# Miniprotein binders against q96jn8r1131to1294: the designs that were tried, part 15

Target 1, 164 residues: q96jn8r1131to1294
Amino acid sequence: TLEFLENHGKNILLSNGNRTATRVASYNQGIVVINQPLVPQLLVQVRIDFLNRQWTSSLVLGVITCAPERLNFPASACALKRAAWLLRGRGVFHNGLKICEKFGPNLDTCPEGTILGLRLDSSGGLHLHVNGVDQGVAVPDVPQPCHALVDLYGQCEQVTIVNP
Short names: E, the ipSAE of ESMFold2; O, the ipSAE of OpenDDE; V2, 0.75 times the mean of E and O plus 0.25 times the DockQ between their complexes.

## First folded at step 4 (miniprotein)

Design h18 (at its last look DockQ between E and O 0.02; V2 from the best seeds 0.00; counts 0 for: pae E 5.6 > 1.5, placed apart)
Fold by ESMFold2-Fast, scan of step 4:
Structure h18 (fold): chain B 164 residues (1-164), chain A 82 residues (1-82)
Amino acid sequence: as target 1 above (164 residues)
Amino acid sequence: SEEEKRIEELLYKIKELLEEAKWLAEEGDPEKARRLLEMAKILIELLMRIAKELGNEELLKLAEELLKEAEQILKKVEEKLK
């Protein structure tokens, strides 16, 4: 079954059988990674449970191609300069460089209850799903193995893994 | 040791304040960024004092590096203020 890895950002508390991640302090140090590689056909989904309106920016999600089990996570996913493809706000980022300015909805404005999903297609394209709707290919030809990453940044203080 | 735990806690707080200040400087709240940087500098000065008392050159160099980072962020904030 899908769970968040025990290795995570310093401000994260895992509960609900490691299926719920809560950021208990500040606005950062909130990176979590799914325990299973994102293989083609696997849809990984998280629900936004709680937003703290004190902050402006929100959840970032994407994939990393390095081994996450012993990784010393930076304060935010945006600080990853290698092996990372991230969706933040409206942008798509590869290793800290913006490669697409406008993709899908603005992640900084998704309300509580939104279900966000990541899936690889058979050609290695990374798809974002929002409330069950495929937004299209955000990143083509993602190297494998890769791992789904969620950064509970800013407003987003809690997410829960949701089965399809 | 208790002393090592205090140093680790102090470093954690300093790094978090600097990161939040960077974010606020970019997001357009330079006044709050300035306040956080002032707080970070006080903690960095405390860290420098501890490093000197312990004769820990490595920790002192780290504190000096953090001070330079704080000053760089502050310069950017000051450019946005007035």
Scores: ipSAE 0.000, ipTM 0.139, lowest interface PAE 14.5, mean pLDDT 83
Fold by ESMFold2, look of step 5:
Structure h18 (fold): chain B 164 residues (1-164), chain A 82 residues (1-82)
Amino acid sequence: as target 1 above (164 residues)
Amino acid sequence: SEEEKRIEELLYKIKELLEEAKWLAEEGDPEKARRLLEMAKILIELLMRIAKELGNEELLKLAEELLKEAEQILKKVEEKLK
């Protein structure tokens, strides 16, 4: 079954059989990783369960291409300087550098209840899904194996893994 | 201490969630009230874990009282969602 990995950000509490992640303090230290690598048949989906609109920025979504079980996570995903491809706001980032100014919807404005999905296509392209709708290829050729990552940043205080 | 600050912040957040949930349950948004109560219960369970780790029986009793309050509000909310 898909679960969030036990190695996670310091401010995360896992619940619901490790399918729900809650950031219980501060605004950062909220990185979680899905326990299985992405494969073309696998759509990883999370639902935004709880937002605190006092913050301006919200969650970051993406993948890491290194083994996550013993990785030392930084306070925020945008500080990952290698092996990371991230979606933040409308931007796409590789190893902390913005490589695309505008892709898909603005993640900072997604409401509670939004279901966000990640999958690889047969060419290794990373697709974002929003409420079941494919937004296209965010990253054309992601090295494998890779794991889906969510950073419960700012507004985003809780997400839950949901079935496709 | 740092632990006391953590507990105070958690209590503040829990009480705010419960108060907002009570208002939403009465003023006509029981779906949002339910979501606030589910978050409150998660934080209360964390508070109970902290209380047990510290051996703080007064804090554990307070957390249990907060859980009862959350469950009572949730019961009212679930009746409205029927």
Scores: ipSAE 0.118, ipTM 0.592, lowest interface PAE 5.6, mean pLDDT 88
Fold by OpenDDE base, look of step 5:
Structure h18 (fold): chain B 164 residues (1-164), chain A 82 residues (1-82)
Amino acid sequence: as target 1 above (164 residues)
Amino acid sequence: SEEEKRIEELLYKIKELLEEAKWLAEEGDPEKARRLLEMAKILIELLMRIAKELGNEELLKLAEELLKEAEQILKKVEEKLK
């Protein structure tokens, strides 16, 4: 069963069998990691449950290749400078550096109810799915094993892991 | 409290400005980065005043760290503008 790990950001409260993450304070400290590593053809999806328009920006979605159980999470995913591939806004980032200017829809403007998915293909390419639609390869070759990461940042205050 | 909320909002804005400035500096718009950093510094100074008024040493330290970061980024930006 896909769940969020107990090792998470300080402002996160897990519920619903650890399938729902809620940021209960401030705008940051909201990183969560999914327990099972991504394997080829496994689609991992989260739904944006609640947006707080008090803040700007929104969730960051991506993968990490370091051991998530031992990771000391920074206040935001943007501060991850090692073993991290992240989708923020329309950009793709690797270890804090932008490697793609425009990819897929703008994550900062995805409304509540949007279902975002990550999937590795047989060639190691990381795909973004939006409401079940494959947006293409965001990262062409991701080291394995890797874990899906969600940063409940800014507007995004709650997400839930959903089955395909 | 409402005060805490306002402080959080201020912190949020400062941090966003700093991050945006970093990206702009790297992506070839150092002049705009400079403007954002100047704005960030103004907000940081406001945060410092708030911290002092509240006697919040932790917040003051955070503000000082943010100022240091802003100044470091600004230095880098200014070097690119030369």
Scores: ipSAE 0.019, ipTM 0.363, lowest interface PAE 4.2, mean pLDDT 90
ESMFold2 (binder alone), look of step 5: mean pLDDT 85; pTM 0.830

Design h19
Fold by ESMFold2-Fast, scan of step 4:
Structure h19 (fold): chain B 164 residues (1-164), chain A 82 residues (1-82)
Amino acid sequence: as target 1 above (164 residues)
Amino acid sequence: SEEEKRIEELLFVIKELLEEAKWLAEYGDPEKARRLLEMAKILIELLMRIAKELGNEELLKLAEELLKEAEQILKKVEEKLK
């Protein structure tokens, strides 16, 4: 089954068989990666469990195309300058550069209980799913293999992997 | 002590806010960087008040240095926002 990798940001603690990630300190150092490559049609989903409204921004999710098992994670996913496609707020970012202004809902405002999903289609398009609803293609032609990444940034202090 | 722990946690939060604001100012959203810097300045001013009340000159100097750094980053952010 899907689990978060043991290699993660320094403020993360894994529990529930590595299916729950909790950021236990600060507002950053909260990157986690799914243990299996995101292959076409695999839907990886996480539920937002805990929001700390002390902070303004919230979680970031997306994919990386580098091997995650031994990666030294930066303080924020947005600091990844290579091999990263990320959704933050309403924007889509490639290696720190905003490539789309408005895509899907504002991730900074998703409430506790929201289920966010990532899926590759047969053409390599990266899709975002929100509470089971496909938002469309955020990024076309993602290189493979790629790995689903969640950055428990700011408000988002806990997520849990959820099966469809 | 609990008071020393709170001061260290406050320092940690301030430094992390400044680091994130520097990154966002250069590579991310300048508007979000501005918000983080405003938060950092409020916490730095709190730290300065605590340092003065405790008569801790070392901590006061540190807080003043952090405030100067925050102002430098904020100038860069404000230029990008205009």
Scores: ipSAE 0.012, ipTM 0.204, lowest interface PAE 8.6, mean pLDDT 85

Design h2
Fold by ESMFold2-Fast, scan of step 4:
Structure h2 (fold): chain B 164 residues (1-164), chain A 82 residues (1-82)
Amino acid sequence: as target 1 above (164 residues)
Amino acid sequence: SEEEKRIEELLEKIKELLEEAKFLAEEGDPEKARRLLEMAKILIELLMRIAKELGNEELLKLAEELLKEAEQILKKVEEKLK
């Protein structure tokens, strides 16, 4: 059973058996990580439950290759300078460096109810799924083990893990 | 259109400045964050003027939301600089 780890950003409250994450303050300190490594063919999905349009940027998702259980999370996923591949807005980032300008939909504009998924293919390529539709390979050859990360940044104040 | 392209470029620059300022506010360079936020506010005010001249209510609303964000981040930065 997929759950969010109890180690998370300061502003996160977990509920619904650790399957719902709510950011209860500010715009940051909202990083959550899935409790199981992202192994090939495992599809991890979250649904956007609530957006606060006070902010211009929204959630970030991706993978980290460091052990998450005792990680001291920075204020935002953007501050991860090691072991991180992130999807933010329309960009793909590796350790803070933009490696792709335009991939998939703009995450800053996905509405409430959108289901976002992460999956590794058999070659270690990281895929983004949006409402069940595979967007293609965002990152080739992700090192393993890796862990799915969601940053409830800015607009995105609540997400829930959903089964495929 | 050329005008739509210029507005899009202005929006991208504003968003870049806001995101860099937010990063620096958390990573311990609040003075640089303040400078970037002041720059963002100048560009946002330009965007607001453009929106009013065009009678574009949606763009004006977007500029006002950007200004609110900039002011909230600036408040946080100013607390750190005390």
Scores: ipSAE 0.034, ipTM 0.511, lowest interface PAE 5.8, mean pLDDT 87

Design h20
Fold by ESMFold2-Fast, scan of step 4:
Structure h20 (fold): chain B 164 residues (1-164), chain A 82 residues (1-82)
Amino acid sequence: as target 1 above (164 residues)
Amino acid sequence: SEEEKRIEELLLIIKELLEMAKFLALEGDPEKARRLLEMAKILIELLMRIAKELGNEELLKLAEELLKEAEQILKKVEEKLK
């Protein structure tokens, strides 16, 4: 069963059997990682439970290729650089570079209740799913092993893992 | 390219400064929040110059939106400093 790892950003509190992550302070230090590698065809989904719109930006999601169990997480996922491929706003980012523009919906404006999914296809392409709809390939040929991450940044203060 | 990477890094720094300024204002440090907002405005003005030099209308519009947001936050911070 999918759960968030107990190693996470310092402002995170896990509940609901480690399936709900809440950022309890500030706007950052909110990185969580799924407890299993993202293998082809596994669909990992999270629901946006609570948005605090006093903040400017919202959640980031993506994958990391480093081992997460003892990683000292930075304040935000963007600081992971080479180890991370991230979806932020409408952009896809790797190592400080925007590698795709206008991909999927704007993550800064997704409402509470939105279900966001990550999946690798059989060719190693990373897909974003939004409310059950495949948005296409955001990143081709993701290195493996990799792990799904969510950065509860800014507006997004709570997410819960949702089964398909 | 290296130039594209620097622009994206600049955008990240600007957005982080805006979030940090909001946080500091909430924590009761509006003077530090004001200093971060003034820094953000300088970096946004740099981004606007870069966008104009590149003829990048989308980037220019984004920089103008960030400047408006920074000034709105600054207005709220200035109220706390009075």
Scores: ipSAE 0.375, ipTM 0.719, lowest interface PAE 2.4, mean pLDDT 89

Design h21 (at its last look DockQ between E and O 0.02; V2 from the best seeds 0.00; counts 0 for: pae E 9.1 > 1.5, placed apart)
Fold by OpenDDE base, look of step 5:
Structure h21 (fold): chain B 164 residues (1-164), chain A 82 residues (1-82)
Amino acid sequence: as target 1 above (164 residues)
Amino acid sequence: SEEEKRIEELLYKILELLEEAKWLAYEGDPEKARRLLEMAKILIELLMRIAKELGNEELLKLAEELLKEAEQILKKVEEKLK
């Protein structure tokens, strides 16, 4: 069963068998990681449950290739400088550096109810899915094992893991 | 707004500097860590000024917390430089 790990950001409260993450304070300290590593053809999805319009930015979605159980999470995924491939807004980032300017829809403007998915293909390419639609390869060659990461940042205050 | 976006980008930069400094402090380059922390402090002070100009007490509090964190990291770095 897919769940969020107990090792998470300081402002996160887990519920629903650790399938729902809620940021209960401020706008940051909201990083969560899914327990099972991504394997080829496995689609991992989260639904945006609640947005707080007080803030400008929204969630960050991506993968990490370090051991998530031992990771000391920073206040924001944007501070990750190693072993991180992230989707923020319309950009793709690797260890803090933008490697793609425009990819897929703008994550900062995704409404509540949007289902975001990550999937590795047989060649190691990381795909983004939006409401079940494959947006293409965001990262062409991701080291394995890797874990899906969600940063409940800014507007995004709650997400839930959903089955395909 | 554009102003909010700029503030968020400034915050991101500060957080990145602090995180990188922490890693460098324990991975063999404390001098570079010190330089990054000094840069972070400058940016935090800028954030504090912005907060005051906007009358944003929440942002000011955040900046003060970031400054405290930067100073704590700096103390550890300076100990390694002795």
Scores: ipSAE 0.033, ipTM 0.307, lowest interface PAE 4.9, mean pLDDT 89
Fold by ESMFold2, look of step 5:
Structure h21 (fold): chain B 164 residues (1-164), chain A 82 residues (1-82)
Amino acid sequence: as target 1 above (164 residues)
Amino acid sequence: SEEEKRIEELLYKILELLEEAKWLAYEGDPEKARRLLEMAKILIELLMRIAKELGNEELLKLAEELLKEAEQILKKVEEKLK
């Protein structure tokens, strides 16, 4: 039942029953969104399938709290200035502004095969999981409903939704 | 012309993925070979859609041949990952 929405960045091709997203051109225009909102107990996981190491920066992972079905996505997630909480590199960003210098691992260095997960706790805290290990609360109070977002940026050319 | 350049770029990426996957399948890392082959299949399917839209039968047959090659290598790789 978890799939990427058909509304996505222009350079994305969906496959594998819409569970795999591939950026087929350029280095950006790669935003995808999971088709169901996060709820407590739901762990959304994606595996990094393909990296192109010629780029320095890699994927962005996060959530948006506005309805994603008709949203016009910008070229990159960093241009989202409303209703967005993003994990990029080592930092946490809210609406384009860095709110935490260091949380969890550096996403720019995660290798192929890394499984990244997002879930909400009962208090609305957003947790990052890395290869099944909870990294703690990245964002303490995310409004619901929200949807998980992945930006296949730079290095990251393919991700696949995987079961917990 | 622009369309021809996009087709050429797509073909080059497909061929690079298949070549790398062949080496990995026979010389070292079959798990990575499998991932490269799945990526190649996705791009080949896109190439087939483009060929059908253009009515380019020669390109369609080339894409079909590339898909067969990718699937044959993938079958061997999946046997090694058993």
Scores: ipSAE 0.012, ipTM 0.407, lowest interface PAE 9.1, mean pLDDT 87
Fold by ESMFold2-Fast, scan of step 4:
Structure h21 (fold): chain B 164 residues (1-164), chain A 82 residues (1-82)
Amino acid sequence: as target 1 above (164 residues)
Amino acid sequence: SEEEKRIEELLYKILELLEEAKWLAYEGDPEKARRLLEMAKILIELLMRIAKELGNEELLKLAEELLKEAEQILKKVEEKLK
């Protein structure tokens, strides 16, 4: 079954059989990674459980291509540099640079209960799904193997893995 | 390249300063937040200069967006300091 890795950001507490991640302090140090590689056609989904509106930005989703099991996670996913392709707000980011400006809905405004999904197509394109709706290819030709990453940043203090 | 690595390090530092400033603005030290934002603006100006020298319009646009974000946070901080 899909689970979050026990190696995670310092402010994360895992529960519900490692399927729920809660950020228990501050606004950052909230990176979690799915325990299995994101293989083509596997849809990994998380539900936003709790938003703290004291913060302005919200969760970041993406993929990481380095080995996550023993990685010393940085304070935020943006610091992963070349190893990560990230969706933040309406932007797509790689290596600290915005590579696409207006992709999908604004992740900073998605309400509690929103289900966000990541999937690779047969050509290695990374897709975002929002409440079951495929938003299209955010990133073409993602290097493999890669793992789905969620950064419980800012407003987003809890997510749970949900089955399709 | 070495230049790409230096740009990465500069972006990382800018993002760290902006996030720390947001944290301090809401969690109780707006004066320190102001200092961090002033530092971030200096680094963003350096990033703009590098982008112009390289003719990198995407990087220049990113630096301009980061400056706007810094100014928005600073406006909020200054409201608290009044």
Scores: ipSAE 0.012, ipTM 0.261, lowest interface PAE 7.9, mean pLDDT 84
ESMFold2 (binder alone), look of step 5: mean pLDDT 84; pTM 0.822

Design h22
Fold by ESMFold2-Fast, scan of step 4:
Structure h22 (fold): chain B 164 residues (1-164), chain A 82 residues (1-82)
Amino acid sequence: as target 1 above (164 residues)
Amino acid sequence: SEEEKRIEELLWKIKELLEEAKWLAEEGDPEEARRLLEMAKILIELLMRIAKELGNEELLKLAEELLKEAEQILKKVEEKLK
């Protein structure tokens, strides 16, 4: 069963058997990681449960290739300078460097109820799914093992893991 | 108190805007970075006003530091927009 790891950003509270993550303070310190490596064909999905429009930006999601169980998370995922491939707004980032200008929908504008998914294809390509629709390959040839990461940044204060 | 909570929320909003503006200035949306910096400066000026009304010198100094940070980022943005 997919769950969020107990190692997470300091502003996170886990509930519902560690399948719901809530950011209880501020706008940052909201990184969570899925408890199992993202293996090919595993679709990891989260639903946006609550948006606070006080903030300008919203969630970031992607993968990291370092071991997450005891990782000292930075305040925001975009501060990760090693072993991270992230989707923020419309951009794709590798270790803080923008590698794609416009990919998929703008994550800063996804409403409550949106279901976002991450999946590796058989060739190691990282796919974003939005409400069941495959957006294509955001990152080719992701090293394995890798782990799905969600940063409850800004507007996004709650997500829940949903089954495929 | 409720007042302390509102000040903390204002500080967090200012910091969020500055953090976003930094990323956009570095990564290639200088027009949006400028817009966020203008919003941050308005909120910082509000924070300065609140600090003065409360006689809170520590908060005033923090607001002045945030304004300096905003202006440093804005200078980088303006150079890219030339």
Scores: ipSAE 0.367, ipTM 0.721, lowest interface PAE 2.7, mean pLDDT 89

Design h23 (at its last look DockQ between E and O 0.02; V2 from the best seeds 0.00; counts 0 for: pae O 10.1 > 1.5, placed apart)
Fold by ESMFold2-Fast, scan of step 4:
Structure h23 (fold): chain B 164 residues (1-164), chain A 82 residues (1-82)
Amino acid sequence: as target 1 above (164 residues)
Amino acid sequence: SEEEKRIEYLLLKIKELLEEALYLAEEGDPEKARRLLEMAKILIELLMRIAKELGNEELLKLAEELLKEAEQILKKVEEKLK
């Protein structure tokens, strides 16, 4: 059963059997990580439940290759300068360096109800899925093990893990 | 109070805009960073007016510090725009 880890950003409240994450304060300190490594054939999906448009940007998602259970999370995923591959807006980032200008839809404009998924293919390519549609390979050759991460930043105040 | 909630919101919004602007400046979107800094300055000026109306010197000093931070980020943005 997929769940969010109990180690998370300080503004996160987990509910619904640790399958729903809510950011209860501010605009940051909202990083959550899935409890199992992202292995080939595992599609991890989250649904955007609630957006607060007073904030400028929205959620970030991706993978980290360090062990998440005791990690001290920074205020935002964008501050991760090591072992991180992130999708933010339309950009793809590796350790804080933008490696692709435009990939998939703009995550800052995805509406409530959007289902976002992460999956590794058999060659280690990281795929983004949007409402069930594979957007292609965002990052080739992701090191393993890796762990799916969601940053409830800015507009995105709640997500829920959704099974296929 | 209603007033305290308004001040808290303004502070959080200003800080969010400044952090986003710094991130965008470093990631190579200085034009968007500049626009966010202009928004932040408007909110900082509003915070200064509120501080003066309340006679709150501590809040006024904080708003002046936020303005200085905004100007430092703007200087970084302007250098990248060249």
Scores: ipSAE 0.581, ipTM 0.799, lowest interface PAE 1.4, mean pLDDT 90
Fold by ESMFold2, look of step 5:
Structure h23 (fold): chain B 164 residues (1-164), chain A 82 residues (1-82)
Amino acid sequence: as target 1 above (164 residues)
Amino acid sequence: SEEEKRIEYLLLKIKELLEEALYLAEEGDPEKARRLLEMAKILIELLMRIAKELGNEELLKLAEELLKEAEQILKKVEEKLK
């Protein structure tokens, strides 16, 4: 069963059998990681449950290739400068460098109820799904093993892992 | 203190969630009201745990009152979802 890993950002409370992550303070320190690496055929999906629109930016999705169980997370995913591929706003970032200007929806404007999914294809391509619809390859050659990450940043105060 | 700021945040957030959930239950959006109440209950349970760890019985009573309010609103929501 997919759960959020117990090693997470300082401002996260896990609930609902560790399938729901809630940011309970501030605007950051909200990084969570799925407890299993991505493999082909595994679709990891989270639903945006609660947004606070007073903030400008919203959640970040992505993957890391570092082992996450004892990793010291920074306050925000944007500070990950090694082994990280992130979807943020309209763009795709690798180790803090924007590598694609536009891919998929603008994450800063996704409404509550949006279901966002990540999976790998057999070639190591990272796919984004939005409400069940494959958006194509965001990152063509992610090394394995890699681990799905969500940063409950800014607007995003709660997400829940949902079954595909 | 840091702990006082955390408690103030939780109390304000819970109040906002309950007010919006009650409004939505009365205005015919009960599915969204249910989701707000689920969030509110999570925060109330966290507040209760904090109160117990601090030995703050007044805060614990307040959190229990907020939980009762959330349950009352949920009853209204459940009647609308029938």
Scores: ipSAE 0.102, ipTM 0.563, lowest interface PAE 6.3, mean pLDDT 88
Fold by OpenDDE base, look of step 5:
Structure h23 (fold): chain B 164 residues (1-164), chain A 82 residues (1-82)
Amino acid sequence: as target 1 above (164 residues)
Amino acid sequence: SEEEKRIEYLLLKIKELLEEALYLAEEGDPEKARRLLEMAKILIELLMRIAKELGNEELLKLAEELLKEAEQILKKVEEKLK
């Protein structure tokens, strides 16, 4: 079963069989990683449960290719400088560098209830899904194995892993 | 049911966003209007998905109408942004 790893950001509290992550303090230190690596054609999805409008920006979604169990998480996903492909706002980032200016909907404006998904295709392309709709290839060739990462940042205070 | 509550929430939120977007477009903040429309579109897509999963053609039709409305407001916004 899909769940978040016990190794997570300092402000995260896991619940619901580790399928729900809640940031219980501040606006950062909210990184979580899903336990199972992504496999081709398998869709992994999280739902935005709660937004706190006192903050700016929102969740970051992506993958890491390093071992997540022993990773020392920075305060935010933006500080990951290796083995990281991230979606933030409408941008795609690799190791902190923007590699695409416009992709899919703006993650910073996704409302509560939005379901975000990640899926590897047969060629290693990473797809973003929004409410079940394939938005296309965000990253054309992602090294495997890789794990889905969610940074509960800014407005985003709670997410839950949901079944496709 | 919980599903009904979810649908009600989506419908209410979508309508609120569209109304506010239209207001802002007319009142001189088209940039914010655009952002609200993006949010509305995301919720509409979710509503469409739910409708399809439930086989609810009436709900799907309603969602499609909301999408058309959002697109019309977006056109107004885009014209004002030029």
Scores: ipSAE 0.006, ipTM 0.223, lowest interface PAE 10.1, mean pLDDT 91
ESMFold2 (binder alone), look of step 5: mean pLDDT 85; pTM 0.819

